# VH-VL binders against Protein-tyrosine-phosphatase MKP1 (MKP1), part 23

Target 1, 143 residues: Protein-tyrosine-phosphatase MKP1 (MKP1), of Arabidopsis thaliana (Mouse-ear cress) (q9c5s1r149to291)
Amino acid sequence: ECSKVADHIYVGGDAVAKDKSILKNNGITHILNCVGFICPEYFKSDFCYRSLWLQDSPSEDITSILYDVFDYFEDVREQSGRIFVHCCQGVSRSTSLVIAYLMWREGQSFDDAFQYVKSARGIADPNMGFACQLLQCQKRVHA
Short names: E, the ipSAE of ESMFold2; O, the ipSAE of ESMFold2 at other seeds; V2, 0.75 times the mean of E and O plus 0.25 times the DockQ between their complexes.

## First folded at step 11 (VH-VL; framework fv_unasnemab)

Design n5 (from n1 with light chain S93N; at its last look DockQ between E and O 0.88; V2 from the best seeds 0.00; counts 0 for: pae E 7.1 > 2)
Fold by ESMFold2, look of step 11:
Structure n5 (fold): chain C 143 residues (1-143), chain A 121 residues (1-121), chain B 107 residues (1-107)
Amino acid sequence: as target 1 above (143 residues)
Amino acid sequence: EVQLVESGGGLVQPGRSLRLSCTASGFTFSRAWMDWVRQAPGKGLEWVAEIRSSKDSYATYYAESVKGRFTISRDDSKSIVYLQMNSLRTEDTALYYCARLFYGEWYMDVWGKGTTVTVSS
Amino acid sequence: DIQMTQSPSSVSASVGDRVTITCRASQSVSSYLNWYQQKPGKAPKLLIYYASNLQSGVPSRFSGSGSGTDFTLTISSLQPEDFASYFCQQGYNTPLTFGGGTKVEME
């Protein structure tokens, strides 16, 4: 499923990432691949790709990359683009980055941002480590 | 005002090289995707090449007919996009346009006037 | 590559006529179909993007429709400044490809 979370942000898994029709029909221009050496850039000439190498592990540190990810999301929004953020299943890694962005951009608590993303994508389930990291950096993420 | 101005066209013999330039003004050039499109005399339009922004690592793409012979590049500090054309053939004869691509719906909203390249003995 | 076929290649018309131009893609391009106008000695000018959206400053007598493989450009009441060539272009796949053009001439 390709889940629309914000006007410029869509979330999903590898099944959507390899389906050009779904991506094009949703107006996707940019792809953030959270699992870059596991999932390839399926349509490199047809979209703008950026790849990260994140494990779905409670010990994986996502906080060090957050502001670079936020800047990328804002660049896409300013260019009137639409970004598809994915990992393998679209459950933990991709949704965690989007939750963090909503916390930063809209000043939402982790709980409110998580519920917002979960209402758009019911399988959203950041691993416990990612959830703890976002709770711990909540002050830093808010303006 | 948004403007694109091409230059560097001319008459050359087959097998020679030529470099086209396109100077941009009136918009944030460093964020734009830039394309070359050509039109042979009395013919339709053919997409030639594209270069993306610095945030996309200046990724480049080419039509199969020019791949390996043409190189697109850009200088963001001068707001210029280039097309280096090597090993020119008579079928490369065309009016070459520089265009700004809007990547949302993949259309070209700004075009230059074009510069003419004629490849003939 | 996606081949774009325009028809007719030429049409003779008078001021006030309704003109319809057809563009067919060799495979579905969803709604990623754009239309350009080109007058002799001038660069192409964007008219319609994403099948049906009018570009800013384009008169409302121009309209686009279609999706998938079959698209039309319609000029509801031809004006003297509309005698030009018209091109479709798909934005679905790289390489971007154009139709062969339709020349609208004064009868």
Scores: ipSAE 0.084, ipTM 0.723, lowest interface PAE 7.1, mean pLDDT 90
Fold by ESMFold2 at other seeds, look of step 11:
Structure n5 (fold): chain C 143 residues (1-143), chain A 121 residues (1-121), chain B 107 residues (1-107)
Amino acid sequence: as target 1 above (143 residues)
Amino acid sequence: EVQLVESGGGLVQPGRSLRLSCTASGFTFSRAWMDWVRQAPGKGLEWVAEIRSSKDSYATYYAESVKGRFTISRDDSKSIVYLQMNSLRTEDTALYYCARLFYGEWYMDVWGKGTTVTVSS
Amino acid sequence: DIQMTQSPSSVSASVGDRVTITCRASQSVSSYLNWYQQKPGKAPKLLIYYASNLQSGVPSRFSGSGSGTDFTLTISSLQPEDFASYFCQQGYNTPLTFGGGTKVEME
């Protein structure tokens, strides 16, 4: 399932990442592949790819790469593009990055951003470590 | 006024090389994706090559008919796109257009007037 | 590669006529279908993008329709400046491919 979270942000798993019809029908121009070790860049010439190598582990530190990801999301938005953010199942890694972006760009709490993403994609469920890291980011941004 | 001006075409023998240039003005060149499209005499249009912006790491793509022989490049400081054409063949004879690609719907909204390449013995 | 087939290859018409040009893709291109006009000795000019959107400055007598594999360009009332060749182009897959063209000429 390709879930629209914002005008320029779509989220899903590998099943969508390898289906060009779904990507094109949603007007996708850019792809953020959170799992570069696992999923290839299926359509290199037809989209702009950026790959990350995130493990779905509570010990994985995502905060160190967040501002690079935010810059990429903003570059896509400023170019009137649409970015598809994916991991294997579209549950933890990809949704965590999008939740973080909404917290940063919209000034939302973790809970509000998470519920917003979950309303668009019901299976969104950041792992415990990612959730804790994002809650920590909330306190830095909103304190 | 948005403009693209090609140059560097000419008459060459098979196996030789040419370098085409396309000078851009009137828009933010560094953000644009740039393509080359050719039109053989009395024929339709054929996409040749594309180079993307610095934000896309200047990724390049080629039609199979020219892959390995042609190289697209750009100089953002001069607002120029180049097409280096090596090992030219008679079937490369065409009018070569430089075009700006809009990646949202994948159309070319600005075209140059073209530069003619004739490859004959 | 996606093959684009245009029909007819040429049309003889008079000023005021309604002209219809068809473009067929070898596989679905969704709505990623663009139309260009090319006058003799001139570069192509974008008319229609994404199947049905008129490019800025294009007269409203031009319209595009279709999705999937079958697309149509219509000139509702032909004007003297409309005698030209017309090309469709799919933007769904790389390589981008063009139809063979339709020449609209004065009868």
Scores: ipSAE 0.180, ipTM 0.750, lowest interface PAE 6.4, mean pLDDT 90
ESMFold2 (binder alone), look of step 11: mean pLDDT 94; pTM 0.950

Design n6 (from n1 with heavy chain A32S S53N; at its last look DockQ between E and O 0.92; V2 from the best seeds 0.00; counts 0 for: pae E 4.1 > 2)
Fold by ESMFold2, look of step 11:
Structure n6 (fold): chain C 143 residues (1-143), chain A 121 residues (1-121), chain B 107 residues (1-107)
Amino acid sequence: as target 1 above (143 residues)
Amino acid sequence: EVQLVESGGGLVQPGRSLRLSCTASGFTFSRSWMDWVRQAPGKGLEWVAEIRNSKDSYATYYAESVKGRFTISRDDSKSIVYLQMNSLRTEDTALYYCARLFYGEWYMDVWGKGTTVTVSS
Amino acid sequence: DIQMTQSPSSVSASVGDRVTITCRASQSVSSYLNWYQQKPGKAPKLLIYYASNLQSGVPSRFSGSGSGTDFTLTISSLQPEDFASYFCQQGYSTPLTFGGGTKVEME
């Protein structure tokens, strides 16, 4: 399922990432591929791609890339685009980045941002390491 | 006041090269995606090439008919997009337009006046 | 590649006539269909984007409709400046492709 989280942010897994009709029907213009090492850029010439190489591991450091990701989301929003953020299953890596963005952009706590994302995508479940990292940074993060 | 002006066209023999230039003004060129479209005499429009902005790593894409022979590039500091055309063929004879592409709905909202390329022996 | 077929290839019309031009895609392009006007000796000019949105500065006598594979451009009351060629273009998939054009000429 391609889950709409914000006017410019959609989240899902590889099943959606490889389906051009779903992406086009949702007006997707940009794709953030969190798993560039295993998921290819399926439609290179039809979308604007950015790839990250994140493992779904508690030891993976996502904090160091957050402001680059926020900048990318803001570039898309400023251009009135729509970004599809995905990993393999659309459960941990992609949802963690979107949760972090809502914490930064909307000033939400981790818990509030997580519940917001989970209401849009019920399977959202950041791994414990990602959750801990976002909890630790929530006092330092603001728009 | 938004304007695109192509130059560099001319008459050349098959196998030779030409470099087209397109100078942009009146808009933020560095944020724009830029395309070349050609129109053979008395015929329709054919998309040729596209170059994206720095946010998409200046990615380039080409029509199959020109892939390997044409190279699109840009200089954001001068607001110029280029089309290097190598190994020209008679079927490359056309009026070449530079256009600004809007990525959201994939339309070209600004076109230049075109520059003519004639390839004949 | 997605082929775009326009009908008719030409139409003879008088000022005041309603003119309808159709464009068919070889596969669904959703609403990613744009229309351009090209007057003799001039560059194409965008009229309609995303099937039905009127570009700024384009007269309201122009309208677009359709989705999927079948699209229509309508000129509700032809004016002297509307004698031109009209092209559709799909933006769904690269390579971007254009229809063969429809020439609207004075009867």
Scores: ipSAE 0.379, ipTM 0.810, lowest interface PAE 4.1, mean pLDDT 91
Fold by ESMFold2 at other seeds, look of step 11:
Structure n6 (fold): chain C 143 residues (1-143), chain A 121 residues (1-121), chain B 107 residues (1-107)
Amino acid sequence: as target 1 above (143 residues)
Amino acid sequence: EVQLVESGGGLVQPGRSLRLSCTASGFTFSRSWMDWVRQAPGKGLEWVAEIRNSKDSYATYYAESVKGRFTISRDDSKSIVYLQMNSLRTEDTALYYCARLFYGEWYMDVWGKGTTVTVSS
Amino acid sequence: DIQMTQSPSSVSASVGDRVTITCRASQSVSSYLNWYQQKPGKAPKLLIYYASNLQSGVPSRFSGSGSGTDFTLTISSLQPEDFASYFCQQGYSTPLTFGGGTKVEME
C-alpha cells in the first residue's frame, strides 16, 4: 500500500514502487529508493529518483546520511512535490528515515514520531539498531 | 521576463549534423528541467528530448525517433541548453522549440519562439 | 506510447459562440492532461494544466474538465483573439504526447 505520512511524504514497498498508476494517482514526483542494489528505478523518465544502499540490519549506520536525506525531503517540499520513500516492504528502512525527518522537522521525540508514522502505516517497524540510533541522536537532530 | 531564445537552425543535407542552442533568462535555469519539442510543417507537436537539473544528475531522455542520433546537453553557467542533431533525416525537418518543463504536472509553461531546421537534398 | 486523439480537427465559429474541444487518451492518464493554444507563427501557450487548472493570466472563459481517458476544453464565449489552434498533451508517461490539434476558425 502507498501510505501517506505527511503532505509531501508517502511510504511503501516495492509493490507500490513498480506500480506507476498508484504513484501518479498520489501525485508522486520524486522517489527515494532506499535499496538501490535490490530495487531498480522502474520509471526513470517519469519521476525524479534518488537511491540509497541500506541494509535492513541492526549494524547499518543511518545517522551519517540523515541531513542529506532531510535536505532532499525539504527540497521536494519547497518545490511542492511529493516524495515516495520505499524499501522492499516499507517496514524498517524507509520508515526509519521518515521518523528521523519528523523528529527533525517537527521537533517530535522518537516515540511520538514513531507512533505518528505507525498510525499512518501500521506495519512500520524499524529494526532495533535503527531505533537505537535515532534515540541516541535525538538531541542532535533537535538541535 | 522569463525568456527562451533558440538559435542554430538552418538548411542541411541528409546525413549531416546541426547543433541548436537555447538561451534562458529571467528564471533560475540551473534548477529547471528543459525539453525540446518540434513541429513539422502542417503537423502537430512532437516531444523530442529532456534534460534535468544537477540534482537529478543531468539525466537525459529521448523520443524513440531521435534516440542515438540526438544529444541534449546544458551549460548551467551560461544558462544554455543544446540539441546536437547527428545523422539528420528529411523527417527531422521541423520548427524546434525549447521549453521549460514543470515536473509537478508535467507541462511546459515557457516556450521559445523556435528555430527552423530543414533537411533536404 | 499513449496516443492522444483530438476532435474535431477544425471548428468554424463566430464571436460569442461556445466552443468545445475533446481529447481522448489511449489509456488512462489520470488528470495529467494539459491544454495549449497556438496562433500562426507563434509558440504554444499553456492554458490549462492538470485537466482543470487555469494558468495564470488566462481568461476565465477557458475551462477544462475530465479525467482518465476523456477530456474537454471549453471556451464559454469565443473572442476574436481565440481563433487559433488548440492542443492537448498528456504528462502521465514518457514520451510526452500531444493531440493532433483543433483549429478554431472564423465562420
Scores: ipSAE 0.377, ipTM 0.807, lowest interface PAE 3.9, mean pLDDT 91
ESMFold2 (binder alone), look of step 11: mean pLDDT 94; pTM 0.952

## First folded at step 13 (VH-VL; framework fv_unasnemab)

Design p1 (from n2 with heavy chain D56E; at its last look DockQ between E and O 0.91; V2 from the best seeds 0.00; counts 0 for: pae E 3.3 > 2)
Fold by ESMFold2 at other seeds, look of step 13:
Structure p1 (fold): chain C 143 residues (1-143), chain A 121 residues (1-121), chain B 107 residues (1-107)
Amino acid sequence: as target 1 above (143 residues)
Amino acid sequence: EVQLVESGGGLVQPGRSLRLSCTASGFTFSRAWMDWVRQAPGKGLEWVAEIRSSKESYATYYAESVKGRFTISRDDSKSIVYLQMNSLRTEDTALYYCARLFYNEWYMDVWGKGTTVTVSS
Amino acid sequence: DIQMTQSPSSVSASVGDRVTITCRASQSVSSYLNWYQQKPGKAPKLLIYYASNLQSGVPSRFSGSGSGTDFTLTISSLQPEDFASYFCQQGYSTPLTFGGGTKVEME
C-alpha cells in the first residue's frame, strides 16, 4: 500500500511501484528505488527516478549514503514535488531511509522517528543492522 | 520576464538537416525540463521531444515519429535548448515551439513564439 | 498512446455566450488534463492545469472540470478576446498528447 509519511514523502513496496494509477493519483513526481537491480524503473519517462542498490541485510551500510538521500528529499520538497520511496516490501530499506531523514530534518531521536513512521505504515520494521546504525548515528545526523 | 525565443527555422529540401535553438531568460534554466512541440499547417499540436535537467542526468525522450532522426540537447551555461533535425521529411513541416514543462502536473506553462520549418522540394 | 478527442471542432458564438468544450481520453488520465488557448499567429497559452486549476493571470470566466476520461472547459461569458482555438492535453503518460482543438469563432 502507498503510505503518506510527510507532505512530500510516500513509502511502499514493489506492488505500488508498478502501479502508475496509484502513483499518479497520489501526485508522485519522483521515485527513489532502493533496490535498483531487483526492481526496474517501471515508468521511466513518466517520473524522475533515482536508484540505490541496497540489500536488506544487517551488514549493509546505509550511513554512507544518508546525506545524499537527505539532499534529494530536500530538492523534492523545494520543488513542491512528492517522492515515493520503495524497496520490495516497503518494510526495512525504504522505511530506514525515511526514519533517518526525520531524525535529521525534525531533530527526532531514532525511537521517535521510528514510531512516527510506524504510525503511518504499520509494517515498518528496519532490520537490526539498520536500526543499530541509525541509533549510533543520531548525534551526528541531526541537523 | 520569462521568455523563450526560438530560431533556426527555414526552407529545406527533404533529407537535409536543420538545428533549432531556443534561448531562455527570466528563470532558472538549469533546473527546468524543456520540450519541443510542433504544429503542422492547419493541424493540431504534437509533442516532439523533451530534455530534463542535470538532476535527471539530462535524460531525453522522443516522439516515435522523430526517434532516431532528431536529437534534443541543452547548454545550461548559455540557457539554450537545441533540436537537431536530421533526415527531414515533408511531414516534419511545422511551426516548432519550445516550451517549459512543469513536471508536477505535466503542463507547459511557458511557450516561445515558434520557428517555422518547411520541408519541400 | 492516449488519444484525446475534442468536441466540437468549431463553435460559432457571440460575445456574452456560455461556451462549453469537451475533451475525452481513450483511457483514464486521472486529473492530468490541461487546457491551452491559442490565438491566430500566437503561441499557445496555458489556461487550466490538473483538470480544474486556473493558471495565474487567466480570467475567472474560464473554468475546467472532469476527471478520468471526460473533461470540460467552460467560458461563462464569452469576451471578444476569447475568439481563439482551444486545446486539451493529457499529462498522465508519455508521449504527451493533445486534442485536435476547438476553434471558437465569431458569429
Scores: ipSAE 0.492, ipTM 0.838, lowest interface PAE 3.0, mean pLDDT 92
Fold by ESMFold2, look of step 13:
Structure p1 (fold): chain C 143 residues (1-143), chain A 121 residues (1-121), chain B 107 residues (1-107)
Amino acid sequence: as target 1 above (143 residues)
Amino acid sequence: EVQLVESGGGLVQPGRSLRLSCTASGFTFSRAWMDWVRQAPGKGLEWVAEIRSSKESYATYYAESVKGRFTISRDDSKSIVYLQMNSLRTEDTALYYCARLFYNEWYMDVWGKGTTVTVSS
Amino acid sequence: DIQMTQSPSSVSASVGDRVTITCRASQSVSSYLNWYQQKPGKAPKLLIYYASNLQSGVPSRFSGSGSGTDFTLTISSLQPEDFASYFCQQGYSTPLTFGGGTKVEME
């Protein structure tokens, strides 16, 4: 399922990532592929792709890339685009980045942003390491 | 005023090369996606090539009929997009337009007046 | 590649007539269908984008409708400056493809 989290942000898994009809019907213009070594860029010429290479592991560091991701989400929003953010199942990696963005953009706590994302996508479940990292970076994200 | 002006067309024998230029003005060229579209005499329009902005690492895409022979490129400092056409064939004879593509709905909102390429023996 | 078929290829009409041009895609293009006007010796000019949105500066006598595979361009009351060729273009999938065109001529 392609879950709309914000006007410009949609989240899902590989099943949506490889379905052009779903992507086009949702007006997707950009795709952030969190799992570049696992999932290919299925429709290179039909969308704007950016790839990250994240593992769904508590030891994976996501904090170092957060402001680059925020800048990208803001650029898409300012161009009136719609970005589809995905990993394999749309559960941990992709949702963690979107949670972080909402913390930054809306000034929300991790818990509030997580519940907001989970209300839009019920299977959202950042791994323990990602959750801890976002809690620890909350001061930086709110700055 | 937003404007695109093509140049570099001419008469050339099959197998030869030409380079087309398209000079842009009146908009932020560095953020725009730019396409070439051609129109053979008395025929419809055929999409030829596209180059995206630096944010997409200047990704390029080509119609199968020109892939391997044509190269699209750009110089953001001069606001120019180029089409290098190698190994020209008689079926490449057309009026070549450059156009600005709006990628949200995939339409071309600005077109140049075109430059004519004639490939004949 | 998505094939775009326009009908009719030519239409003879008088000032004041209602003109309807049809465009059919070989597979669904959702609403990613655009219309262009081209006068002899001139570049194409965008009229309608995303099936039904008028481009800035285009008179309200032009309208577009449809989704999926079947689309129409309508000129509600033809004016002298509307004698031209009209092309549809799908934006759903690369390569972008155009219809063969419809020439609107004076009777």
Scores: ipSAE 0.479, ipTM 0.834, lowest interface PAE 3.1, mean pLDDT 91
ESMFold2 (binder alone), look of step 13: mean pLDDT 94; pTM 0.952
ESMFold2, look of step 14: ipSAE 0.448; ipTM 0.818
ESMFold2 (binder alone), look of step 14: mean pLDDT 94; pTM 0.952
ESMFold2 at other seeds, look of step 14: ipSAE 0.446; ipTM 0.826

Design p2 (from n2 with heavy chain F102Y; at its last look DockQ between E and O 0.95; V2 from the best seeds 0.00; counts 0 for: pae E 3.5 > 2)
Fold by ESMFold2, look of step 13:
Structure p2 (fold): chain C 143 residues (1-143), chain A 121 residues (1-121), chain B 107 residues (1-107)
Amino acid sequence: as target 1 above (143 residues)
Amino acid sequence: EVQLVESGGGLVQPGRSLRLSCTASGFTFSRAWMDWVRQAPGKGLEWVAEIRSSKDSYATYYAESVKGRFTISRDDSKSIVYLQMNSLRTEDTALYYCARLYYNEWYMDVWGKGTTVTVSS
Amino acid sequence: DIQMTQSPSSVSASVGDRVTITCRASQSVSSYLNWYQQKPGKAPKLLIYYASNLQSGVPSRFSGSGSGTDFTLTISSLQPEDFASYFCQQGYSTPLTFGGGTKVEME
């Protein structure tokens, strides 16, 4: 249930987010909680938390926060940390942010980044609006 | 050279306040997590408090034994960590260390020499 | 809170001896176990982090092993500068907690 997507990036749902043993055994140091209005910071003093308030809706704008998210992923990587990115089920919101990061960091197309994430986490399925936004931002993210 | 130097300890009566400071040098202070650890005479070490970096919104955490009485803070422009100790009790008598925490494996790689706090009637 | 139990509380040893110190956690701490050396009147000094990693500048005669609840610190051939107290510390859960210490003394 805790999917390793990159050396410093892990993805999952609320079930993993509330299990300290799984998080610690995977060496997690940072947690990006995409659903701060639903899920609390379960182990506030044991990890470094950052919360976002994203709905799983085609109308939710994720492009406005992408560079802040990329900066955070890079800070974790530079510190040799491991970040766990989650939403409720680890399907749409969390995977969309990771897909966007791979597009930016690795220069991958949306399709290639999505297939990479899906190979690590088979239930990855960004909603139509997130997918559309990432496709529209592809040239900007690759700059 | 990486150094931490504590100061501000002393002899105080129960119920009084004392402010400890820890001056850091030789590393990028603004990115570091900083902890206070104390050691009562002839006893082991006890974690007291932690303050994180500006990137973590200066989040603070406290041991239950000091929560509500102690406040950790920092001034990144001066590279100083503070521990404000209010409502001191005789149980707070200890040598207080400032330490830099490396949070990937949760160890303290740099320690100061400590400053002594004695709380007695 | 996770309690850390060290044994023995003290050891009398001679230069050249092999010294083994154990640390037991009240619950699993995975590999989040660190070892410190403390000489009288001095601050603790990190020796071993994450169960078995030797800190920079620490002599290779020091080694750490273990995972879960049971951990050991070994000094393969004791040197005069190694007479000190040794503490374990778990980093798995806050509050961070330390063992009671093991004093290594000259016979």
Scores: ipSAE 0.424, ipTM 0.817, lowest interface PAE 3.5, mean pLDDT 91
Fold by ESMFold2 at other seeds, look of step 13:
Structure p2 (fold): chain C 143 residues (1-143), chain A 121 residues (1-121), chain B 107 residues (1-107)
Amino acid sequence: as target 1 above (143 residues)
Amino acid sequence: EVQLVESGGGLVQPGRSLRLSCTASGFTFSRAWMDWVRQAPGKGLEWVAEIRSSKDSYATYYAESVKGRFTISRDDSKSIVYLQMNSLRTEDTALYYCARLYYNEWYMDVWGKGTTVTVSS
Amino acid sequence: DIQMTQSPSSVSASVGDRVTITCRASQSVSSYLNWYQQKPGKAPKLLIYYASNLQSGVPSRFSGSGSGTDFTLTISSLQPEDFASYFCQQGYSTPLTFGGGTKVEME
């Protein structure tokens, strides 16, 4: 399912990532592929791709890439584009990055940003390590 | 004002090469996607090639009819896009347009007046 | 590749006439369909993008409608400057493809 979280941000899994009609019907212009080792760039010439190589593991460090991801989301917003952020199932990795972005951009607590994303995508469930990292980084992303 | 000006067309024999240039002005060239579209005499329009911005690592894409023979490139410091056309064939005869692509809705909002390429023996 | 079939190939019309031009895509292009006007010896000019949005500076007598595979361009009351060729272009999938064109001529 392609879940709209913000005017320029959509979240989903591999099933949506490989369905051009769903992506185009939602006006997607950019794709952030969180799982570059697993999922290819299915439609290279039809979208702007950026790939990350994240594992869905509590030991995976996402904090080191957050400001690069925020810059990318802001570039898309400034260009009036729409970004589809995905991992395999659209549950942990992709939702964690979007939660972090809302914390940074909107000044929301982790809990508020998580509930916001979960209301748009009910299966959103960052792994404990990602949740812990975002709680620890709350001071930084609110700055 | 926003302008695209093509140059470099001419009459050439099959198997030869030409390089087209398109000079842009009046907009932020480095952020724009640039395309070449051609129109054979009395015929419809055919998309030829596209080069994206530096944010997209200058990715290039080609129509199947020109792959391996044509190369699109750009120089952002001079606001110029190029089309290197090698191994030209009679069917490459056309008026070649440079266009700015707006990728959110995939339309071309700015076109040059074109430069004519004639390939004949 | 997505084929764009445009009809009619030509139409003879008088000033004041309503003119309708259609495009059919070989597969759904959602709303990624654009319309251009081209006068002899001149570059194409964008009229309508994303099926129904008028480009800035285009007269309101031009309108576009449709989605999926079937699209129309309508000129509600033809003016002398509207005698030209018109073509559609899909933006759904690369390679971008164009319709064969419709020549609107003075009767």
Scores: ipSAE 0.457, ipTM 0.829, lowest interface PAE 3.2, mean pLDDT 91
ESMFold2 (binder alone), look of step 13: mean pLDDT 94; pTM 0.951

